# Ledger of designs, part 5: VH-VL binders against G-type lectin S-receptor-like serine/threonine-protein kinase SD3-1 (SD31)

Target 1, 127 residues: G-type lectin S-receptor-like serine/threonine-protein kinase SD3-1 (SD31), of Arabidopsis thaliana (Mouse-ear cress) (p93756r25to151)
Amino acid sequence: EIQLGSKLVVGENTLWVSNNGDFALGFFNPPGLLNRFSIGIWFNSNSIPYDQRKVVWVAGAGVVVSDNSSYFELTRNGELVLFDSLLGVPVWNSKTNRFSVSSALLRDDGNLVLLKDREEIVWQSFG

## First folded at step 1 (VH-VL)

Design l02 (framework fv_lumrotatug)
Fold by ESMFold2-Fast, scan of step 1:
Structure l02 (fold): chain C 127 residues (1-127), chain A 122 residues (1-122), chain B 107 residues (1-107)
Amino acid sequence: as target 1 above (127 residues)
Amino acid sequence: QVQLQESGPGLVKPSETLSLTCTVSGGSISNYYIHWLRQPPGKGLEWIGVIYYSGNTDYNPSLKSRVTISKDTSKSQVSLKLSSVTAADTAVYYCARDRYYGSGSYFPFDYWGQGTLVTVSS
Amino acid sequence: EIVMTQSPPTLSLSPGERVTLSCRASQSVSRYLVWYQQKPGQAPRLLISDASNRATSIPARFSGSGSGTDYTLTISSLQPEDFAVYYCQQYDNWPYTFGQGTKVEIK
C-alpha cells in the first residue's frame, strides 16, 4: 500500500509497483517531448525495452511537468497531485480530498485505486 | 471545546523574518491539519501553507520557499516563519484547522484563530 | 491558480429580507467550495461545505447551491445576527483560494 505523503519525484526515477510487479507507475517522456514528463502506468517487464513500453493510463489526459524536481504525491488530504516545480503550480489533481482516503494501491491488474479504511475503493484510474 | 490563538510581534521591519505562533487549546493537534492564512488590508484571504498530523508540510508556491511551518505537539503550538518580509507582507494572519480522521477524512476549516495584524514597516 | 470572484462587494439590507450572495470560479471547482461568515472582530465561522452541506450548528435559513464555476449562498430571512462579511473558498486545486468577500450590512 502507498501511504499518505508518498511522493514520486521526476529526478529520482522511482516507481510505485503492483504487488506481483506486473505494473509500474512513474514518470515518462511522452513521444516527441524530450524535457517534459507525464505520470502513467505501464506493464512492467524487463523483457520490454523502456522505449517500447505501452502506457495504459496517464494522468490528466497527458498533462506534463517541466523539470526534475516536479513530483506526483498522495497528499495528506487524500489527493493525488501532479505538481510542476518549475512553474510552481499543480497541473493535475484527483479531487478526492473529501473521500476519506487512507492509502493508495496499484493493483495487479494495473488499476490505481484510492482506498477508504484500506478496503473501500473511492477513486480509480480505470474510470 | 477547541480554540486557536495567534501570537507574535505586530511590527516587523523589512528584510527581517516574521514569526508567529498558533496555540491550540481544548484539544490535541496530533490528529488535525493546521493551516496558516493571511489577509492583506482591502484584499482577499491567501492560503500560506499547512502542517499535517505527521509533521509534513505543504506551502503556497507563490511565497517561493520563504515559508516554514513547524509544530510542537507537547505544547500544542504551530509556528509560522516568513523570511525576507516587505510591505506587501502586511496582513492579518490566521491559523485554522481542518479535521483528520484515522481513515484519512478531510473536512474544510472548522475552527479559526481570531487573527493577528502584522505590519511590515521601517 | 483558480481565481474566486464574489459579487456584489456590499449588500445593504433590512432584517427579514432574502439574501443571495454569488461566488464565481475562473474554472470548475467540482463543488469543492466552502462558505464562511466573519463578523467584525471575530474569527471566521464555517457555514457550508461541499457547496451545499450546512455545518451542524448553522441555522436552516442558510443554504448553498451551485456547480461548475457558479455558486450561491442564500439566507432565506435575514436576522440581525447575520450582518457580517461572507467569503467563499475553493479546495478543488492547490493553492487554495478565496473570494474577496461580500459585506452584508444593515440599511
Scores: ipSAE 0.000, ipTM 0.457, lowest interface PAE 17.0, mean pLDDT 82

Design l03 (framework fv_lumrotatug)
Fold by ESMFold2-Fast, scan of step 1:
Structure l03 (fold): chain C 127 residues (1-127), chain A 121 residues (1-121), chain B 107 residues (1-107)
Amino acid sequence: as target 1 above (127 residues)
Amino acid sequence: QVQLQESGPGLVKPSETLSLTCTVSGGSISSYYIHWLRQPPGKGLEWIGVIYTSGSTDYNPSLKSRVTISKDTSKSQVSLKLSSVTAADTAVYYCAREIYDSSGYYGFDYWGQGTLVTVSS
Amino acid sequence: EIVMTQSPPTLSLSPGERVTLSCRASQSVGSYLVWYQQKPGQAPRLLISGASTRATSIPARFSGSGSGTDYTLTISSLQPEDFAVYYCQQYNNWPLTFGQGTKVEIK
């Protein structure tokens, strides 16, 4: 379960993973772009090289961040934010600040959900 | 529907602190980044700084030592203070709301009317 | 910082004419470029986001194009209400920077 305040930083190469490890959420370099990073979800298999992974969801419909200090955060007010540290601004936001989000969960089916009272789905990546 | 309105003294003496307030109505300052910008008479636009939804701030490096931006969500107000002013700080000052959505749509979609601040005498 | 340069400084045109405004960045800004319109005594108005996406309520005669360092705003058939100063702004790098503006005035 991903707690409020948790973040992924481009330069740290960290991932949020589903409970069974089948799916990962993290930064990746979109095809054709150097030093530009998107946030996405992919099937996390040891048998599939990183450069051949299939991204099943991407935040912001092609939006990218520019540097190693940029991050993806579940903020304390319950928003998922993709922040470009070079620009100093968020490039994408789930806009869930009024949904009483208590945590996030990357489900074993690859769906990223935001939960109210750690139980009720109030936002999801798929759909 | 969303309106931003700047207010504050139109005349400030050299060496004093310029203080302005941006009042937001019809929308929330909690869900958007609010920026301050200025425009000297007959010149182009200059970015001053931003206050994020978190309350954190970033400033133009050229002004950083003199600028403070803060907000009061209970009053729906964002304030700008610029210290040690000179005639070069004479400008129309704007507050503006930034949109940057999941489709990549970006810009200052709502602006205040602007308030002229003259630094003289 | 990224320096934005607009050309020409002033254009004198008649209603009905096609107008093309140029904006150049000192280094690549991807497609992270916005256009604003400003009339005398008024705040700027958002016209084009992301180099080519028209803002809400902006007439179809306005279009934006370009990538990298070179960008263009086109008004296909100039209307009386279009006489204004136009600014470009990059949001690829901090701090945010604007061009000096192009004034479109009546001939």
Scores: ipSAE 0.000, ipTM 0.537, lowest interface PAE 14.8, mean pLDDT 86

Design l04 (framework fv_lumrotatug)
Fold by ESMFold2-Fast, scan of step 1:
Structure l04 (fold): chain C 127 residues (1-127), chain A 120 residues (1-120), chain B 107 residues (1-107)
Amino acid sequence: as target 1 above (127 residues)
Amino acid sequence: QVQLQESGPGLVKPSETLSLTCTVSGGSISDYYIHWLRQPPGKGLEWIGVIWYSGSTDYNPSLKSRVTISKDTSKSQVSLKLSSVTAADTAVYYCARHTRYSGYDSFDYWGQGTLVTVSS
Amino acid sequence: EIVMTQSPPTLSLSPGERVTLSCRASQSVSSNLVWYQQKPGQAPRLLISDASKRATSIPARFSGSGSGTDYTLTISSLQPEDFAVYYCQQYGSYPLTFGQGTKVEIK
């Protein structure tokens, strides 16, 4: 489970991974874009080179951030935020600040969920 | 086989800049994230910062404004500079790596460590 | 910053005994937890990552468990080469932080 305050930062290659390791959530450079990064979920297989992995979900319909200091955070208010550090603004937000989110989980089926009281799904990437 | 080795002066005077080099062999530093850590004699470990495969850096807020980490890919070297040192900076300094394909900030290979004493 | 607290500070044990080391985080780290072994004069050695994933070449007697804020490293039958200081480290949030260590020493 991913706790309030957890961040992924562009360039760090730190991932949120499902319990069985089949799916990863992290930053990637979309094809054809230079120095632009999106947040997404993909099948996490050692048999497929990192740059060829198929992304199965992207935040904000593929919005991008511009710099290595940009981040994706589960805030202490219970929101998923994609923040562009070069522009100094959030470019995408789950808008879940009133849902009493306690944690997030990347499920073994690749669905990223936000949980209330560690059990109730109040938001999901596949919804 | 991947190896990391720290080098640099073992004695630095107060107020000066501590400068260390980590040399990586058996692999390309473009495929690794290189971290610097330190351990004062008889104490625990403290994370200093990291340089990513892309060349971007992140530093421990407790060392803000004093740390610079850089790399020279042609020499397979990563450098640490820590300015305005005091006796509290006396420690064994380590470089450590994890691969760009790892989703975990865990260090599978470490240098042997180099002791830096800050004294006049 | 997330504060990591290890207990006990020191354990005095005999070979063959079962060892349980505890690590607590000031807030949940989502199993983003690593264990290292350090012997005098040596760099730390990776034992376990992702709370329970044993590193390559690490003997099966080492195991990790836990979730949220509470984590445990277990050595099922202590061997002479296992006397060392053990550190836990979180990577759930930056900056990366370590516990103060637990020293496992000969009785």
Scores: ipSAE 0.000, ipTM 0.522, lowest interface PAE 14.0, mean pLDDT 83

Design l05 (framework fv_lumrotatug)
Fold by ESMFold2-Fast, scan of step 1:
Structure l05 (fold): chain C 127 residues (1-127), chain A 120 residues (1-120), chain B 107 residues (1-107)
Amino acid sequence: as target 1 above (127 residues)
Amino acid sequence: QVQLQESGPGLVKPSETLSLTCTVSGFTVSSNYIHWLRQPPGKGLEWIGVIYSGGSTDYNPSLKSRVTISKDTSKSQVSLKLSSVTAADTAVYYCARDYGDYEGRYFDLWGQGTLVTVSS
Amino acid sequence: EIVMTQSPPTLSLSPGERVTLSCRASQSVSTYLVWYQQKPGQAPRLLISDASNRATSIPARFSGSGSGTDYTLTISSLQPEDFAVYYCQQRYNWPYTFGQGTKVEIK
């Protein structure tokens, strides 16, 4: 499970992964965009080249951030936030601050969920 | 009705700043990437730059020192400013919507274009 | 920047003929290649994305193929409304670049 306060930062090459390892969530460069990054979920297979991976979800319809220390965070108030460090503002937010989120989970089917009491799904990436 | 509409002066004097506006209807500028492109008479297309849904911008290096793209989401408008214009900047200027899907990024919707002539 | 070269520059044809247009990139664009159609006095119109994916309203006579540096747009049976200039564009690397266009005109 992904705890409150967990963060992915552009350039740190860190990922959130499903329990079976089949899916990964992280930053990636959309094709044709230099020094711009989106948050996405993809099928995480060592047999699939990086440039041929299939992205199954992107935050904010593919909104991008700069490579200048931008981050994706599950905040302590229970929101998923994509923050652009160059602009100094969040560019996307799950808006789940009133949902009593306790943790997040990237499920084995690729669905990112926010959980209340570690079991009740209160938000999901598959809308 | 989903559309983009360019507007601005048809004539600009050399050395002045060209200012164009793209007005969006049927979708929000905060949820889409908007590009500016141009086409000199009888020539091909040139990409000028983009403003992303979050507000950051990227410009063609050949124009970067002269170009600024900005947006006003409350007015559903994207603006292009091109400084120090010359006769070489005479072109039809287009704004275009980028389809925001990772796999299918391309210009799915274009404005009708606005002709800008640079002459004294 | 990636240079896109289209050939031939102009093609004179009659309705019903098969048309093949070529687009070559100066380096591989990994199928991130888009085709647009432009009629006189009009904005470009999306035809094909990702080398071979036909846009929703585009007739089945239009097809795209290719990989790496070499791409082709085919019109299986040219119709009167197909006389236009066709542009290829790479979206693989920034800045985005276009070919100079191929004009398909009436013989």
Scores: ipSAE 0.068, ipTM 0.694, lowest interface PAE 6.4, mean pLDDT 87

Design l06 (framework fv_lumrotatug)
Fold by ESMFold2-Fast, scan of step 1:
Structure l06 (fold): chain C 127 residues (1-127), chain A 122 residues (1-122), chain B 107 residues (1-107)
Amino acid sequence: as target 1 above (127 residues)
Amino acid sequence: QVQLQESGPGLVKPSETLSLTCTVSGGSISSYSIHWLRQPPGKGLEWIGVIYYSGSTDYNPSLKSRVTISKDTSKSQVSLKLSSVTAADTAVYYCARVSTIFGVAPYGMDVWGQGTLVTVSS
Amino acid sequence: EIVMTQSPPTLSLSPGERVTLSCRASQSVDSYLVWYQQKPGQAPRLLISDASNRATSIPARFSGSGSGTDYTLTISSLQPEDFAVYYCQQRSDWPYTFGQGTKVEIK
């Protein structure tokens, strides 16, 4: 379970991983875009080398951030925010500030969900 | 316009640790994976290992007990250490990048350093 | 490990000729096959990834094909700058492995 205030930074060795380890969420460099990073979910199988893993979901239809200090955060207001630290602006937001989000969960099926108290799903990556 | 450049001692004594550095310019080492490869004079290429943008590593099983790859993002450098060297480790050593790590169409090693010859001799 | 075998070992050709280089894997590599060009004293250069995807700046005369265990690199009309050693590499399983190379030399 991912708590409010948790974040992933492009330049760090950090991932959010499903309970069974089958899926990972983190930054990646999209094909053909040097020094640009998207946030995505991919199969985290030991049988698939890292550079061969296929992304199954991307935030904001593949919006990118520009540097290694950019981050993806579950804010204390209950929003998922992708922030470009070089430009100083958020480039994508889940817009869930009024949904009473208490945590996030990357499910074993690869679906990233935002949960209200008692595990009610109020937002999901698979739309 | 990413460039990679290997550096380190050209001569290493048997039983010592070989230490090489790959310096990256024109891009962030946090944007791609860096692979180390070697080529003994007159022979083919051998893959040594990789460090991914996340800092995770994978090594050739034949070298795993002797090899360590690490990175220093503040210096834009990737390091290779190979312990307990013998004459069989004499080769030109290359670092190379893979520009797409997790995309839907992952690619091969598209930017290489020029290579640095390391001779293991007393 | 997956063993990569290239044939022929050497080809002696003239500019303008069509050339086909073969690469065979000991087991299926699922099109995770990469081709590189290496000239004497130089680092390898990426030509083709994922069996058929030509890398940026690589001339259209280079093409790749194949699936499973059998792959080919074709140069439709050999240019003077194309004389080099060509290597295939598989990315299907660890460790990554290379063929022994095919040398394309001037006649």
Scores: ipSAE 0.006, ipTM 0.532, lowest interface PAE 11.2, mean pLDDT 84

Design l07 (framework fv_lumrotatug)
Fold by ESMFold2-Fast, scan of step 1:
Structure l07 (fold): chain C 127 residues (1-127), chain A 122 residues (1-122), chain B 107 residues (1-107)
Amino acid sequence: as target 1 above (127 residues)
Amino acid sequence: QVQLQESGPGLVKPSETLSLTCTVSGGSISTYYIHWLRQPPGKGLEWIGVIYHSGSTDYNPSLKSRVTISKDTSKSQVSLKLSSVTAADTAVYYCARLDYYDSRGYYTFDYWGQGTLVTVSS
Amino acid sequence: EIVMTQSPPTLSLSPGERVTLSCRASQSVSSYLVWYQQKPGQAPRLLISGASNRATSIPARFSGSGSGTDYTLTISSLQPEDFAVYYCQQYSNWPPTFGQGTKVEIK
């Protein structure tokens, strides 16, 4: 489980991974753009080259951040925030600050969920 | 110490295929993005293409119909083939490296080969 | 593709002088800009990335600045080994593209 306050930073090359390792959430470069990063979920297969991975979900329909210090965070207020550090602004937010979020989980089916009391799904990436 | 070295024929006839090899020593090409670039005499640099650690490739749109980049990891070599050459393809050809994990999303070239001159002439 | 334009084509200077080289992009490259130095018969050498971040082992006299479409490379006190051609490159949009270079030569 992903705790409140956890973040992924573009330049750190870190991922949130499902329990069985089948899915990863992290930054990637959208086609046609260099040094623009979206946050997404993909099937985490070692047989599929990183640059050929199929992204199954993207935050904000593919909004981008501009630099290596930009980050994706599960805030202490219970929101998922994509923050562009070069521009100094959030570019996407789950808007879940009133949902009593306690943690996040990237499920083995690739669905990123926000949980209340560590069990009740109050927000999800799919649908 | 990581080194890149280009090799291949210095003279190619018009309409033929230019074939170059980049040999990487002191590191594994399976962890690198290897790029090809060229520089016509007295002019600026042009990016040709890249082969990723995975073996997939991207090419400059202006050259895409004529370019193939491939690699042989067992020999630590990356190859460039450019078909249907003309005098405009006369240039010094370079291979250059990007470390996949440390340079994700970057097109900044930290290690270069010394370059090999290819002249297209009859 | 993004077109990179460098000016002037040639600068004639004496050692000890301050040098400013200009690079302009046809559209904003959002500081995704690199500077290289190239001496005759040699491959380019990385100087500055991200418009202002000096590469390892590059002397402090080299500095980069700029934003949007307009960028500069400054050499605060030109040394004999600094006479070379300097290129800028954008990596904001695919494909990466280079300027035509500015030659810094001895006056």
Scores: ipSAE 0.006, ipTM 0.552, lowest interface PAE 11.7, mean pLDDT 84

Design l08 (framework fv_lumrotatug)
Fold by ESMFold2-Fast, scan of step 1:
Structure l08 (fold): chain C 127 residues (1-127), chain A 123 residues (1-123), chain B 107 residues (1-107)
Amino acid sequence: as target 1 above (127 residues)
Amino acid sequence: QVQLQESGPGLVKPSETLSLTCTVSGGSISGYYIHWLRQPPGKGLEWIGVIYYTGSTDYNPSLKSRVTISKDTSKSQVSLKLSSVTAADTAVYYCARGPKYYYGSGEYYMDVWGQGTLVTVSS
Amino acid sequence: EIVMTQSPPTLSLSPGERVTLSCRASQSVSSDLVWYQQKPGQAPRLLISDASNRATSIPARFSGSGSGTDYTLTISSLQPEDFAVYYCQQRSNWPPTFGQGTKVEIK
C-alpha cells in the first residue's frame, strides 16, 4: 500500500509496483519528446527490453512535466497530483480531496485505486 | 520572504456576503496551500478552509454551506466569500500559507500568516 | 472532529521560570501536532510542528514533546517577550482543530 505523503520524483527513477510485481507506475519519456515526462502504468517485464511493454494508463490523457524535479504525489489531503517544478504548477490531479482517502494501491491487474479506510475504493485509474 | 496581506470591507450588514482578498507578495502562490482562519474578539482560532496547490478546496463542515475560496494565480490572490452573515461572524480574518516539504504536503498547518483584518457584522 | 483541550487556561509567572503547557486530543493524533504563539494585536506565529520540530528562528528555550493523545510545550526560562497566548492544533484528521489556548501572563 502507498501511504499519504508518498511521491515519485522524475530524477529518482523510482517506481510504485503491484504486490505480485506484474505492474509498475512511474515516469516515462513519451516517444518523440525531449525532456518531457508522463506518469503512467505499464506491464513490468523484470528488466526485459521494452518490445512487449504495454502502457495501460496515463495521467491526464498524456499531460507532461518538464524537468527532473517534477513529481507525482499522493498528498496528505488524499489527492494524486502531478506537479511541474519548472513551471511551478500542478498539471493534473485526481480531485479526491473530499473522498477521505487513506492510501493508494496499485492492484495486481494494473488498476491504481484510492482507498477509504484501506478497504473501500473511492477512485480508480480505469474509469 | 513571502508576505500575505488581507483586504476587504471592515463592515458588512447581516444577511449579506462577506468578501475578502489575500494578496501574496515576495513569492508565488503556485505550489502552496492557502488557508483562511478567523478569531472573534477575545476568543480562539477557528479554521475556515483551504485552497490546495491543485486548486481543490476543503471547508470546515460547520461553515461549508456558506463558504467559497478561490484563487487567481496570475494576480497572486486568494479570495474568501462567506454568505448570509450574522453578528456571530464578527472576527479578525487571517489568511495563512501551508508549507511544502519533501515527504508530503504542508496543507494542514500554517507557517506564514497575514496580519489579519477585522470584519464587523452590524446593521 | 477531534477535540483539543489545553490546560491550564491561564498561567501567571515571573521571568526566568520554567513553563509547561499541556494539550490533550480526544483521539490519537500520531504526533501531527502544531504549537502557535499569539501576542496581543498580532497574528499567530508558528513555534513547533510535528510535536517536536522547532520552526525557523524560534529560540531554543521552546521545546515540544508528546505522542498519542498527550502533548506538552515547554519554555525552559521564561523571557518578557514570551507572555502570550499559546494554541495547539492537530493536523491528523480533517478538519484541523485548535485548543482553546493557554494564556501566559506576568505575575
Scores: ipSAE 0.000, ipTM 0.542, lowest interface PAE 15.4, mean pLDDT 83

Design l09 (framework fv_lumrotatug)
Fold by ESMFold2-Fast, scan of step 1:
Structure l09 (fold): chain C 127 residues (1-127), chain A 119 residues (1-119), chain B 107 residues (1-107)
Amino acid sequence: as target 1 above (127 residues)
Amino acid sequence: QVQLQESGPGLVKPSETLSLTCTVSGFSISSYYIHWLRQPPGKGLEWIGVIYYSGRTDYNPSLKSRVTISKDTSKSQVSLKLSSVTAADTAVYYCARESWNYGDAFDIWGQGTLVTVSS
Amino acid sequence: EIVMTQSPPTLSLSPGERVTLSCRASQSVRSYLVWYQQKPGQAPRLLISDASNRATSIPARFSGSGSGTDYTLTISSLQPEDFAVYYCQQYYNWPLTFGQGTKVEIK
């Protein structure tokens, strides 16, 4: 599980991964944009054919941040936030601050979920 | 400017380990699949292997027992090690980026580095 | 593994001529096929992906076609800068495999 306060920072070699390792969530460089990064989920398995090893979800329909110390965080008030450190503003937010989020989980099916009381899904990336 | 550049010794002795580094600029190696390929002089291209976002790897079965690919994101570098080399491993070695836009084609290649296996 | 066979091995041509290069797979690759151009002393350059999708900046005289096991790269009017070796590659199945190349040279 991903705990409140966890973050991914552009340029660090860190990912959130599903329990079986088949899916990864992290920063990627969208086509045609050299120094801009989006947050997304993709297949992370060597057993998957090449045509299926593409991003399956992106935050905010592909909003981007700079390559500085920009980050993606599960905040302590239960929101997923994509923060552009160069601009000093959040560019995307799950808006789940009132949902009593206790943790996040990247499921083995690639769905990122926010959980209440570590068991009830209150938000999901797919849908 | 997007660029990959291979580096490493141009001469390796038989039975030793061939070690090469691919240095990347203009994009993050955490955002692309990076492959190694080789081409013996006057011959065609052979795929060696790939390293994925997570650091997982896949190798050509013909080379799997001898190959290790790794990366250091803080240095923007991808490394290739090939153990127990013979004269048959003499080739130009390339690192290449897998495209987001053109299927799984290699859209950016390093210039290549010649490695000769000889005593 | 899928074996890729290119023909002919060498073509000797003059500028202005039409060039047709063949690539055959040992089994259907379902148009998951790429063409590259390689000039002496240089790395390969992406020309065509998905059998017929021309990459950005590649001149319109280059075109790809084919399906199943049989694929063709065509250069409608050969220019001096087009003399090179051309490779086809499949990415339908692992491991990735290349043809042996067709050399297009000056007569």
Scores: ipSAE 0.000, ipTM 0.526, lowest interface PAE 17.0, mean pLDDT 85

Design l10 (framework fv_lumrotatug)
Fold by ESMFold2-Fast, scan of step 1:
Structure l10 (fold): chain C 127 residues (1-127), chain A 122 residues (1-122), chain B 107 residues (1-107)
Amino acid sequence: as target 1 above (127 residues)
Amino acid sequence: QVQLQESGPGLVKPSETLSLTCTVSGGSISSYYIHWLRQPPGKGLEWIGVIYDSGSTDYNPSLKSRVTISKDTSKSQVSLKLSSVTAADTAVYYCARQYDFWSGPRGYFDYWGQGTLVTVSS
Amino acid sequence: EIVMTQSPPTLSLSPGERVTLSCRASQSVSSYLVWYQQKPGQAPRLLISDASNRATSIPARFSGSGSGTDYTLTISSLQPEDFAVYYCQQYDSYPLTFGQGTKVEIK
């Protein structure tokens, strides 16, 4: 379970991983774009060649950040935010600040969910 | 723990082909990007090329007409061939693994072989 | 190709001193810059990636900073084991290119 305040930062080799390890959520460089990063969910297999890896969900349907200090955060207000540190602005937001989010979970089916009281799904990625 | 080890002849005659092997242990080259680099005596490091997890390659334009990088996954080995060598190709040759980040930037190295000196001389 | 220039070529220092090494790119490398340490007879050792991200086993006295075309590696208090050649490398574009190195030697 992903707690409020948790961050992923471009340049750190850190991931949010499903309980069974089958899915990972993290930054990736979209094919054909140099030095641009999206946040997404994929099958957690290092044996699949880079150009053949399949991302099953992408925040903002192709939104990218351009700086290695950019980050993806579950804020203390219960929002998922993708922040571009070079531009100094958020480029994508889940808009869940009124949903009383207590935590996030990357489910074993690849679906990222935001939970109220650790049990009620109030937002999901449809991963 | 990942380890890389270069091997091959330490002396190559001018006009011949320099052939080196990098043996990888502690991990699978099927999931790694392996690079070759060299360092001539008294000079800095020069990038030669990379072989990707897919088997595709990219080479330094200054060497591309003479370089071939290949791999044998069953032996956990990456090979470098450099044709038509001259004294200018005398260097310590390194193989190195690109940092293990599935979608990362285009290349920096977390594990290096010890290097092997190749002298081009008659 | 992107040309990397390191300065100065040589620094002569005593243990305990603060060290600042400079690396300049001929065009912006967008913080896709890495620093390596190399001791005689050894392979290079990863120190700092992404301009400022210290590698796992690297002591806290090493830090990197910079953006665009200008980058620095700082050693806050030089230890005897830190005498070595330091290289910067860009990975913004192919071909990958290195500076010519800065030698940190005993005064």
Scores: ipSAE 0.012, ipTM 0.548, lowest interface PAE 9.2, mean pLDDT 85

